# Ledger of designs, part 4: VHH binders against Imidazole glycerol phosphate synthase subunit hisH (hisH)

Target 1, 214 residues: Imidazole glycerol phosphate synthase subunit hisH (hisH), of Cyanidium caldarium (Red alga) (q9tlq8)
Amino acid sequence: MKNIGIINCGMGNLHSVSNAISNIGFNPVIINASKDLVSFACSALVLPGVGSFDLAIDRLEKKNLIEPVKLWIQEDRPFVGICLGLQLLFEGSDEGSKPGLKIFNGYVSQFKHSLVKKVPHMGWNKLYFNRFNTIDNLVPHYFHYDLQPWAYFVHSYYIEPKDCYTFNTTSLTFYGKQKIVSSISYNNILATQFHPEKSGLFGLFILKRFLSSY

## First folded at step 5 (VHH)

Design b51 (from a1 with T53Y; framework vhh_4orz_3)
Fold by ESMFold2-Fast, scan of step 5:
Structure b51 (fold): chain B 214 residues (1-214), chain A 122 residues (1-122)
Amino acid sequence: as target 1 above (214 residues)
Amino acid sequence: EVQLVESGGGLVQAGGSLRLFCAASGFTFSSYAMAWLRQAPGKRREWVALITYGGSTDYADSVKDRFTISRDNAKNTVSLQMNSLKPEDTAIYFCAAEVWYDSSGYVYTDYWGQGTQVTVSS
């Protein structure tokens, strides 16, 4: 049974992610400090969370997890970012002052009422796929899913596709007049704006495919 | 600013050939996959051919074995060689970057040009 480290940045969703990891056949272990990364010998890391970008960065800094997580990713070890966890991979937030993990270029943007009627984007929404990654077998995670994917979203901030090159973007979603990056696959990173742990069989399918492959 | 400019369209007899060109500017061309889409009168827009930044190619069933897509990263161009043209290939052909699709086959793209008309006589 492989250990999957779930990083506790104090931003919520830890229980639902832990349950999803357990339900798909892995052993979830909670990472509260850098020493836990060594102690538990994890096969992959998951960074979940909801809420404030700057607060999450501050909490990761206080736990001395920023550099160990960056090193994990730089060594191409498997990594999953969920919701806030996807956002933290970028340079920062337009509304904040703290730098992100800077794995990807670009900034997290806040929804504008001129483009969307309500904030947060909350509920089930449809995913559109980048065929190019599928053709190159760069992101096989969605290849065997036979139905139109719908996933559960709850967020007030988003990543614009223009801030990512095509090799970083796996799917997008439309909310009102706004396009958002709904998932990224790059090297051994899977990052989703939606909550796979709350997205039914599709969400569990994607998590299981990714974690079983690596 | 991003710009895509198509050329090479025209009138051709069934069984003939045409080569379409697309000149791209305003983005990091080598980092983007490029595609050709077409729209015939009264029909939905459909993708025709695609080339990834890695050079892998794919084609719609309607044009497989007849069309060839290629790219030149030094010149920021993508080309479509069309052989054995049929009247049903008559359409406006569009160059596009970063195409997306849903399960119904609807194609979405951020960057596409004004198109070039291809007319195949019976």
Scores: ipSAE 0.061, ipTM 0.445, lowest interface PAE 4.8, mean pLDDT 83

Design b53 (from a1 with S56Y; framework vhh_4orz_3)
Fold by ESMFold2-Fast, scan of step 5:
Structure b53 (fold): chain B 214 residues (1-214), chain A 122 residues (1-122)
Amino acid sequence: as target 1 above (214 residues)
Amino acid sequence: EVQLVESGGGLVQAGGSLRLFCAASGFTFSSYAMAWLRQAPGKRREWVALITTGGYTDYADSVKDRFTISRDNAKNTVSLQMNSLKPEDTAIYFCAAEVWYDSSGYVYTDYWGQGTQVTVSS
């Protein structure tokens, strides 16, 4: 059974992600420090989390995980970012002061009440795919043409699609009058704004397919 | 100001060929995937062909092996070579950037051209 490292940055959602990884046939191992990356022979890393961008960066810094995670990604090793984990791949947050991992260009923005009825964006919502920047062989090709992928979201901050127009954006979602990046596939990175561990069979299938390729 | 201008449409006999052109301005063309869409009378807009920033191409089943999409980043143009045209290819053809699809066949885009009419006689 392959070990999948789940980075504990103290931002929650650790147990539901661990359970999802276990349910799809992998062994979840919790990464609390850089030494754990060496001790556990991990096939992939998952960075989950909910809440504050700056707080997550602070906690990763205190655990000495910023540089090891960046190095993992720079070595093109399989990486999954979930919710906050997707956001941390960017340069920073518009409302914050801490730099992100800077894997992708752009900044995390806060929802504006002029464009959306309620904050957070909470609930099930549709994914729209660019045919060529879609997570190929994962979604939507495994579903009937009449079946629209729906995923579960809970977030107050988002990534602007225009920051990802090159080759980093795989799906968009519309919330009120706001467009958001709902997933990114780039090299050996899969990052989702939604929670695949809470998105039914669709979410579990994405995780299983991505992790099974390594 | 974002602008997409299509040209090259016209009337042709079944079995004939046409080449459509789209000139783009007002955005970083090389950073966008480009597509051709069409709308026949009384029908929804449908996707026809797409080309990525890296040059990967894909086609709707109805036009596969007959149409070829290409791009020229130095000239900010995308073109569609249409061969073996059929009466059912009659439509207004649109150039689009940043094209997104849902499973119901709806096509979303931030940038649309004015269109160019293609008419194929039997």
Scores: ipSAE 0.017, ipTM 0.385, lowest interface PAE 6.2, mean pLDDT 82

Design b55 (from a1 with T52F S56I; framework vhh_4orz_3)
Fold by ESMFold2-Fast, scan of step 5:
Structure b55 (fold): chain B 214 residues (1-214), chain A 122 residues (1-122)
Amino acid sequence: as target 1 above (214 residues)
Amino acid sequence: EVQLVESGGGLVQAGGSLRLFCAASGFTFSSYAMAWLRQAPGKRREWVALIFTGGITDYADSVKDRFTISRDNAKNTVSLQMNSLKPEDTAIYFCAAEVWYDSSGYVYTDYWGQGTQVTVSS
């Protein structure tokens, strides 16, 4: 059984993600420090979390995990970002002061009440998919098999990529009048604003498909 | 900022041919997948052809083997060669970038042209 490292940045959701990883046939291992990346032979890393961008960066810094995670990604090793984990891949939060992992260009912004009725965006919502480079990818399989691309969201912040055209696949979700980039795929990175571990069969299929590729 | 301008539409008899053009500006054209979409009166918008940055193409079943999409990155243009036209092809044709699909095949995009009318007589 392959080991999948789940990074503990102190921002929650470890147990639900760990359970999802177990349920799709992998062995979840919790990464609490950089030494754990050496101790465990991980096939992929997962960065989950909810809440504050700056707080998560601060906690990763205190655990000495910023540089090891960046190196993992720079070596093109499989990586999954979930909710806050997607957001941390960007340059920073518009309202914050801490730099993100800076894997992708762009920033994280708060929802504006002029565009949405309630914050957080909470509940099931539909995904629309776009491909820039790969035609035989995640999304065509789901369209063909009549799998409804609905996913579960709970977030108060969203990403604003500077240029999404470098991504292999991107999904979009509409909340009120706000357009949300709900997932991105780039090389060996899959990052979702929604919680695949809470998104029924569709979410589990995404995780299983991605992780089974490695 | 992003501007897409379609041309080449018109009236044609069934079995005839038309070539549509789209001139793009305001973005790095070679970095975008480009698409042709159409909307007939009283119908939903549907995609008909897509061309990726590497030249790979995809077509809706209704137009496969009759339509050919191509691009010229030096001129920032995408074109659609339409052969063996049918009355069912009558629609406004739109050039698009940033095309999104749901599981029912419904199309959404952020970047549209104003469209060019194609009318195919019986």
Scores: ipSAE 0.014, ipTM 0.348, lowest interface PAE 7.3, mean pLDDT 82

Design b57 (from a1 with L50F; framework vhh_4orz_3)
Fold by ESMFold2-Fast, scan of step 5:
Structure b57 (fold): chain B 214 residues (1-214), chain A 122 residues (1-122)
Amino acid sequence: as target 1 above (214 residues)
Amino acid sequence: EVQLVESGGGLVQAGGSLRLFCAASGFTFSSYAMAWLRQAPGKRREWVAFITTGGSTDYADSVKDRFTISRDNAKNTVSLQMNSLKPEDTAIYFCAAEVWYDSSGYVYTDYWGQGTQVTVSS
């Protein structure tokens, strides 16, 4: 049974993510400090969370986890970002002041009521996949015809496709008049705007496929 | 302003050939994968051919070995060479940038052209 470290940034969703990791056959361990990474010898790290970009960065700074997480990613060790965890990989938030992990170029944008009927984007929505990013693409449409690519979202901030390296974007979704990046695969990073731990068998499949590769 | 302008369509007899062109402007063409899609009367749009930024290609089974997609980044153009045309190839052909698929085969793309009509007589 491999240890999968779940980073506690104080932004919620630890319990549901821990349960999902257990259900797919791994041992979840909660990472509250850098010493926990050494103690548990994790095979992969998961950064979950919901809510404020700046608050999450502040809390990670106070726990001295910013640099260990950046080093983990720089060493190309397996990393999963969920919802806020995807967003934290970018340079910052358009309405915030704190820098993100700066793994990806671009900024997190807030939904505008002129483009979408309701904020947050809350509920199940359909995923569209890039057919031709196959190296790190965990859900090529032609391999998963029996598995519905619907996932559960709850967010008020999003990443536009124009703000990503397009070749790394593995799925896209459409909400009102706004296109959003719903997942990214880059080297040993899987990052999702949706909550795989709340996305039924599809979400569990994605997590298991990624984590079983290591 | 983003524009994709298709040309080269027309009427051709079965077994004949046509070459379609798409001229792109208003975006960084070399950074986008390009595709050709088609829509036959009373049918949904379907993907035909795709070319990546690096030049890798893929084709729908119905056109494989008959059609060839190519791009010219210096001229911001993508083209589709259509050989051994069949009446079933009759459709409006569209140029598109960055094509996305769901598991049911529905297509989403960032940019669409107006289309060019191809009619293949028996």
Scores: ipSAE 0.088, ipTM 0.467, lowest interface PAE 4.2, mean pLDDT 82

Design b59 (from a1 with L50I D58E; framework vhh_4orz_3)
Fold by ESMFold2-Fast, scan of step 5:
Structure b59 (fold): chain B 214 residues (1-214), chain A 122 residues (1-122)
Amino acid sequence: as target 1 above (214 residues)
Amino acid sequence: EVQLVESGGGLVQAGGSLRLFCAASGFTFSSYAMAWLRQAPGKRREWVAIITTGGSTEYADSVKDRFTISRDNAKNTVSLQMNSLKPEDTAIYFCAAEVWYDSSGYVYTDYWGQGTQVTVSS
C-alpha cells in the first residue's frame, strides 16, 4: 500500500482528507516535520487547509516545512493542493502580508460583492474542463460512468493567476459573475479550489486517478 | 478590446476545399490555445479542431484526416484548411481562444468571433 503524506499545517480538514485517501486504497500518513517525509517514504504529498492564508504560512514556517515542500515540488514529485493548499502555491493573498510558496505567479483575492451575491462561495458547483490538461482525460470517464463534474466549494478567496493561467488551469467554475480557476494541473501538481474529499464519487475518482499514476 | 475576425468562408461543391482564417488582437495570442468551432442551423455549437501554444493539434472524429489547423504567433493568426468537404460540414465556423466543456457537452470559451459561413452543396 503506498504512503500518501498529508501535511499538517494546523488549518483543519486532516480527518476528512485522511479518510478519503484511505477509502481510495492508499495509506495516509500525517507530516508534522520534514523528517516524516523521509521516515514514511511518501509517494505523494497532499496540502489541505481551510481559512487564513497568512496563518497557514506562519504555521508551516514554524514547523520548518516551507523549504521541504518547495523542494518536493521543484523535484517534480507528486503534489496535491486542496482549497487553501491551492492558494498557498501563489505569491500571496489580499487577506494578509505573508508571501506564499511562490510556485505560481499571481495572487489570492477576495470576492467582490459587485460580482457575487454572498461570501463565502459555499455549496456544489459545476466544473468546465480544459481539453489539454492532465485532468481532461477524466472527462470521458465521467460521461461513461455517469459521474457528474460537480464539486463542493467553501471559500471566500479565489486565485488570480498572472501568467498563462490557461495552460495551468484544468477547470473553471462560475459563481455569480465571477470566473474562478477551480483546479490546476501542471507537471506532477494537482491543485483544486474545491474539496475532492467532500465531492462524492467525482472527487474520490480525481484523487484516485492522480495518485494511482505514481 | 478583444477582437477575433474570421474570413475565408463561402459556397463550395461536395469534395471541394476551403481555407478559413482568424485574425486575433487585444490579448496575448501566444499564451492561448486556439480552436475552431462550428454551429449548424438548429444544432448546438461543437468543437472542430484545437491547437495548443506548443503546436499540438486535436480534431473531432467527424473532421479527422480532412481538416488541418495551424497557427502563426508572429501574425496572431489561426487557420483551418478544410479538404474533402461534405454537405454535413455546412455551418457557421467560429474562431475561439481556449475551449472548456461540461458534462452536457456545452462549450465555453473566453473569446468568440462573429463567424464565417461555410455552405457545402451536394
Scores: ipSAE 0.124, ipTM 0.494, lowest interface PAE 4.4, mean pLDDT 83

Design b60 (from a1 with L50W; framework vhh_4orz_3)
Fold by ESMFold2-Fast, scan of step 5:
Structure b60 (fold): chain B 214 residues (1-214), chain A 122 residues (1-122)
Amino acid sequence: as target 1 above (214 residues)
Amino acid sequence: EVQLVESGGGLVQAGGSLRLFCAASGFTFSSYAMAWLRQAPGKRREWVAWITTGGSTDYADSVKDRFTISRDNAKNTVSLQMNSLKPEDTAIYFCAAEVWYDSSGYVYTDYWGQGTQVTVSS
């Protein structure tokens, strides 16, 4: 059974993610400190979370996890970002002043009342898929055209990539008049704005497909 | 600004041929996959053909073996060669980049052209 490390940045969703990983045949281990990354010999890392960008960065800094996570990604080791975990990969957020992990160029923006009726974007929503990768087709495509999943979202912020040449945008969704990048891939990174652990069989399918590759 | 300009449409008899062109400007053409879509009166838009940045192509079953998509990155142009045209091919043909779709055949894109009318007489 392979160990999948779930990073505890104190931002929630650990139990549902841990259960999803167990259900698809892996051993979830909770990463509370940098020492745990060495101790558990993980095959992949998952960064879940909901809520505040700056608070999550602050908590990761206090646990000395920022640099180990960046190094993990730099070494092309398998990584999954969920909701806030996707957002933290970018340069920063409109909600605050803390720099993100800066894996990808762009920022995290708050929904505008002129474009959406209510915040947060909460509930099931339809995904649109892109078969056309604008960067090298070296990254596996985990979303298939003939799968029409509805995925579960709960967020008040969304990513605004600076350009698409540093990663593949693998799905979109729409909330009001706002277009949302709902998932991305790059090398051994899969990151989703939706919660695969709460998105039924589709969510479990994409997690299993990604993690089974390692 | 992003601009796509389609040309080459017209009236043609069944069994005839037409070649459509799309001239692109305002974005890094070589970094985008390109597609041709069509819409017949009273019908939904449907995908016809696409070509990736690496030159891989795919076609809808209704046009397979009759249509050929190609691109010229030096000229920022994508073309659609249409052979053995049928009355059912009558539609407005659109050039698109950044194409997104679902399993029901709905297509979303950020870069639609104005279209070019193709009419195939029986």
Scores: ipSAE 0.092, ipTM 0.462, lowest interface PAE 4.5, mean pLDDT 82

Design b61 (from a1 with L50M D58Y; framework vhh_4orz_3)
Fold by ESMFold2-Fast, scan of step 5:
Structure b61 (fold): chain B 214 residues (1-214), chain A 122 residues (1-122)
Amino acid sequence: as target 1 above (214 residues)
Amino acid sequence: EVQLVESGGGLVQAGGSLRLFCAASGFTFSSYAMAWLRQAPGKRREWVAMITTGGSTYYADSVKDRFTISRDNAKNTVSLQMNSLKPEDTAIYFCAAEVWYDSSGYVYTDYWGQGTQVTVSS
């Protein structure tokens, strides 16, 4: 049974993510400090979270997890970012002052009330996939499912990448007049704005297929 | 203001060749993957060929080895060379950027042109 490390950045959703990892056949281990990465032989890391970008960065700094997480990603080891975990991979948030992990170029922005009727974007919504290197299939292999790809969202901020076309795969979701990058795939990174752990069988399928490829 | 203008369509006999052109303006062409799509009467719009920003090319199985997509970033153009044309290639051909797909094969794009008609007679 492979160990999947779930990073506790103090921003919530550990229980639902841990349960999802167990349900798809892996052993979830909670990473509270850098030493836990060494103690548990993890095949992949998951960074979940909801809420404030700056607060999450501050909490990761206090746990001395910023550099170990960056090193994990720089070594091309499998990594999953969920909701806030996707956002933290970018340069920073327009509401805050803390630098992100800076894995990707771009920023995290608030929804504009001129473009959307209400905030947060909350509920089920449809995914459309970018086909840059997945032309043989309508969606990438770990997104390949016979049901229409709908996922569960709850967020007030969204990512604005500087270069969407450096990613192996992205998906888009439309909320009001706002286009949202709802997932990215780059090397051994899968990062989603939606919550696969709350997205039914489709979400569990994505996690299972991605993690099973390692 | 975004604009895509297709040209080069026409009537051709089976086994013949055509070259389609798409002239793009109003966006940073070199930053976008470009695609050709087609729609036959009574059918859904389907993907034909794609060229990435880095120059990698991909083709639908039905046109593989017969069609060649290319781009010229200096001129903001994408081209489709169509060889060994078959009657089933008859369709309106569209130039597109930022092509997206759902699980049913439905195609969405942020930019596409008005199309150019290709008719292949038996």
Scores: ipSAE 0.016, ipTM 0.366, lowest interface PAE 6.7, mean pLDDT 82

Design b62 (from a1 with A35S L50V; framework vhh_4orz_3)
Fold by ESMFold2-Fast, scan of step 5:
Order: C-alpha cells, then structure tokens, then sequence
Structure b62 (fold): chain B 214 residues (1-214), chain A 122 residues (1-122)
C-alpha cells in the first residue's frame, strides 16, 4: 500500500483529504515536521489548506517545510496542491506580504464585486479545458472522464488564466464575469482550486488516477 | 478592445473551394493558438481547426484532408483553405482565440467575431 504524505500546515482540511486518500486505496500519513518526510517513505505529497496565504507560509516556515517541499517538487516527485495548496505554488498574494513557494510565476488575486455578485465563490461549477496549448494539446489522462466535469469550490482568491499559458494543461472555470484557473497540470504537479476530496466521483477519479500513475 | 473580423465566405457549388480570412487586433496575436469554429442552422458551435503559436495544426474528423489552417503573425491573420466542399459544410464560420472545451464537446470562447457565411449548394 503506498504512503501519501499530507502536509499539515495548520490550515485545516486534513480529515476530508485523509479520508479521500484512504477511500481510493492509499495510506495517508500526516507530515507535521521535516523529520516526518524522512520517517515516512512517501510516493507523493499533498498540500491542502484553506484560508490565509501568508499564515500558511508562516506556518510552513516554522515547521521547516518550505525548503523540503521545494526540493520535492524540484526533483519532479509527485505533488498535489489543493485550494490554498495551489495558490501557495505562486510568487505571492496581492493582499499579502510573504513570498510563496515560487514554483510558478504570478500572484493570487482577490475577487472584485464589480465582476462577481458574491464572495466567496462557493458551490459546484464546471471545468473547461484548454485543448489548444502552445506546450501540450493533450488533456492529461486523469482528466479523461466520461461524465460532466463538475467540482466543488469555496474560495475568495483566484489565479488569473493569463499566468498559466505555459503549463502542460490548465482548466478554466467561469464565476460571474470572472475567469479562474480551476486546475494546473505541470510535470508531476497536479494543482486544483477546487476540492477533489469534496467533488464526488469526479474528484476521487482525478486523485486516484494521478496517484496511481506513480 | 479585442476584435476578430472574418471574411471570405460566400456561395459555392459542391466540390468547390473557398478561403476564409480572420483579421485580429487588440491582443498579442502571436501568443495565442487560433481556431476556426462553425455553427450550422439549429446546431451548437463545432470546432473545425486549430493552429498553435508554433504552427502545429489539428482538424475535426469531418474536415480532415479537405481544410488547411494557416497563420501570418506579421499581419495578425489566420486563414482557412477549404477544398472539396460538401453541402454539410454550410455554416457560419467563426475565428476564435481562447477556446475552451468541456467533456461533452461544448465549445466556449471569449473572443469571436460576427462570422462569415459559407453556403455549399448541391
């Protein structure tokens, strides 16, 4: 049974992610400190979280997890970012002062009431894929799903699609007049703005197929 | 302001040819993959062809070997050469940038013009 490390940055959502990992046939192990990455032989890392960008970075720093996580990604080892975990891969937040992991170029933006009626973006919404990318025209195999790709969102900050055209694959979601990046596939990274652990069979399908690839 | 202006449509007999043009402005044309879409009466928009920034092309099965897409980055133009036209090719043809697809094949795009009408008579 493969170990999947779930990084505890103190931002919540560990229980639902841990349960999803168990339900799809893997062994979830909680990573509370850098020593846990050595203690557990993990096949992949998952960085979940909800809430404040700067607080999450601060908590990862205090746990000495920033550099080990960056090294994991640099070595092309499988990595999943969920919600806040997707956002932390970028340079920073427009509302914050702390640098992110800087795996991707760009900044996290706050929703504007001129473009959206309600904040947060909360509920089920549809994914659209850029089939025609300058880097890769193929939708990754773990997104090949026979039914409609609907996923569950709850967030007040988002990534602009213009910052993601160099990625292997990006999915887009429309919220009011705002376009948001709903997922990124890049090398061995899967990052989602939605919560696959709360997105029914579609979300579990994505997680299972991604993690089964390694 | 993003503008896409299609031209070159018209009436043609089955087996004939037409060349469609799309003039683009208001965005960095060379940074986008460009597509041609069509919509026949009573049908949803259908993807026809795409050309990437590097020049790679792909086509819908219904038009493979008959249509050729090309681009001119110096002129901000994309074109579609349509050969061996069939009555079922009758549609309004749209040039598009930022094309997105769902799993059901529904096509979404932010940028398209009024289109150019192509009518193929038997």
Amino acid sequence: as target 1 above (214 residues)
Amino acid sequence: EVQLVESGGGLVQAGGSLRLFCAASGFTFSSYAMSWLRQAPGKRREWVAVITTGGSTDYADSVKDRFTISRDNAKNTVSLQMNSLKPEDTAIYFCAAEVWYDSSGYVYTDYWGQGTQVTVSS
Scores: ipSAE 0.022, ipTM 0.409, lowest interface PAE 6.0, mean pLDDT 83

Design b71 (from b69 with A50L Y59D; framework vhh_7d4b_2)
Fold by ESMFold2-Fast, scan of step 5:
Structure b71 (fold): chain B 214 residues (1-214), chain A 123 residues (1-123)
Amino acid sequence: as target 1 above (214 residues)
Amino acid sequence: QVQLVESGGGVVQPGRSLRLSCAASGFTFSSYAMGWYRQAPGKQRELVALITTSGGSTDYADSVKGRFTISRDNSKNTMYLQMNSLKPEDTAVYYCAAEVWYDSSGYVYTDYWGQGTQVTVSS
């Protein structure tokens, strides 16, 4: 049974993510300090979270986890970012002052009321895939035709599609008149704006497929 | 300014070949999946062929599979469609497209389109 490290950035969602990891056949271990990465011999890391970009960065800094996480990613070890965890991979937030992990170029933007009816984007919504890069890797064409590419979202900030054109794979979602990046696959990184742990069989399948590849 | 410029269209007899080119500028070509679409008179625009960012995977409409080959050269920012054994039914305006996406219903979203190039197959 492989150990999957779940990084505690103090922003919540640890319980639902831990349950999802257990349900798909792995052993979830909570990472509160850099020592835990050595002690638990993790096969992959998961960075979940909801809420403030700057607050999450502050909390990771106080736990001395910024550099260990960057090093993990730099060594091409498997990494999953969920919701805020996707956003933290970028340079920063347009409305914040703290630098992100700077794995990807670009900034996190806040939804504009001129383009969307309500903030946050909350509820189930469709994913639109680049057919060859995303579907074959994450959801093979001929596997479980009954699985719909719908996922559960709850967020007030998003990544512009233009900031992700350099990645190997992305999916898009439409919220009102705004296009958002709903997932990225790049090297050994899977990052989702939606919550796979709350997205039914589709979300669990994506997570299991990624983690089973290592 | 994003630009997709098609070339290589023309008039040919059945059984002949044509090679279409799509020259891209104003964006990072190697970061986009690319495709060829066509539209015959009185019909909806349909997908002909798709190619991944690296060129490692391709897909074709059933009507052209085995006759057409899509390829790309990322060093030249150019995509190609080699069309062999042309039939009168292949007569259409052919469009280059960048960032091809689809939903579960098969609807295709694209960020950028070319202006199109006419291919006519007639005796």
Scores: ipSAE 0.015, ipTM 0.316, lowest interface PAE 6.4, mean pLDDT 83

Design b72 (from b69 with A50F; framework vhh_7d4b_2)
Fold by ESMFold2-Fast, scan of step 5:
Structure b72 (fold): chain B 214 residues (1-214), chain A 123 residues (1-123)
Amino acid sequence: as target 1 above (214 residues)
Amino acid sequence: QVQLVESGGGVVQPGRSLRLSCAASGFTFSSYAMGWYRQAPGKQRELVAFITTSGGSTYYADSVKGRFTISRDNSKNTMYLQMNSLKPEDTAVYYCAAEVWYDSSGYVYTDYWGQGTQVTVSS
């Protein structure tokens, strides 16, 4: 049974993510400080969270986790970002002034009421994949080509990658007139705007497929 | 700003070959998956061939498998379609496309299109 580190940035969602990791056959361990990364010998890290970009960065800084997390990713060790955890991989958010982890180029932007009916984007929505760039690894094999995957979203901000992508975008979602990047992959990184831990069997199989590779 | 320019179309007899080229500018070509679509008169536009960012994986429509070969040269920002053993049913306008997306139902979304190049297979 492998240890999967769940980073506690004080932004919530630890319980549901921990339960999902247990349900798919791994041992979840909560990472509250850099020493925990050494103590638990984790096979992968998960960065969950909901809410404010700047508050999450501030809390990670106060726990001295910014540099250890960046180093983990730079060493190409397995990493999962969920919702806020996906957003934190980018340069920053238009809601605030704190720099993100800067793993990827681009920013986190607020939904525009001219393009969407309601904020937040909350509820189940469809995923559209680029079938030729790792899609088959994220969609369980028992789903036929006619099945449209759905996932659970709750967010007021979305990622806007810059002109040069360093990641292999795995899915899109449409909310009103807004096109959203709903998941990305790059080397040993999987990051989702939706909550796989709240997305039924589909979400659990994405996590299990990714984590079972390591 | 983003521009895709097709070339190499023409009129050929059945059994002959053509090579289409798509020159890309205004974006980081090596970061985008690319594809070729075609549209015959009165028919919907269909995906013919697709190639990943590195060129490591390709896809072909059943109607062209074994006859068409897609390739790319990231150093030249150019994508190619080598069309062998051409048939009258291959007659169509061929479009270069960037950032091809599919859902699990086979729905296709494409961000960028070229202007198209005519391929006619007849006398």
Scores: ipSAE 0.015, ipTM 0.304, lowest interface PAE 7.0, mean pLDDT 82

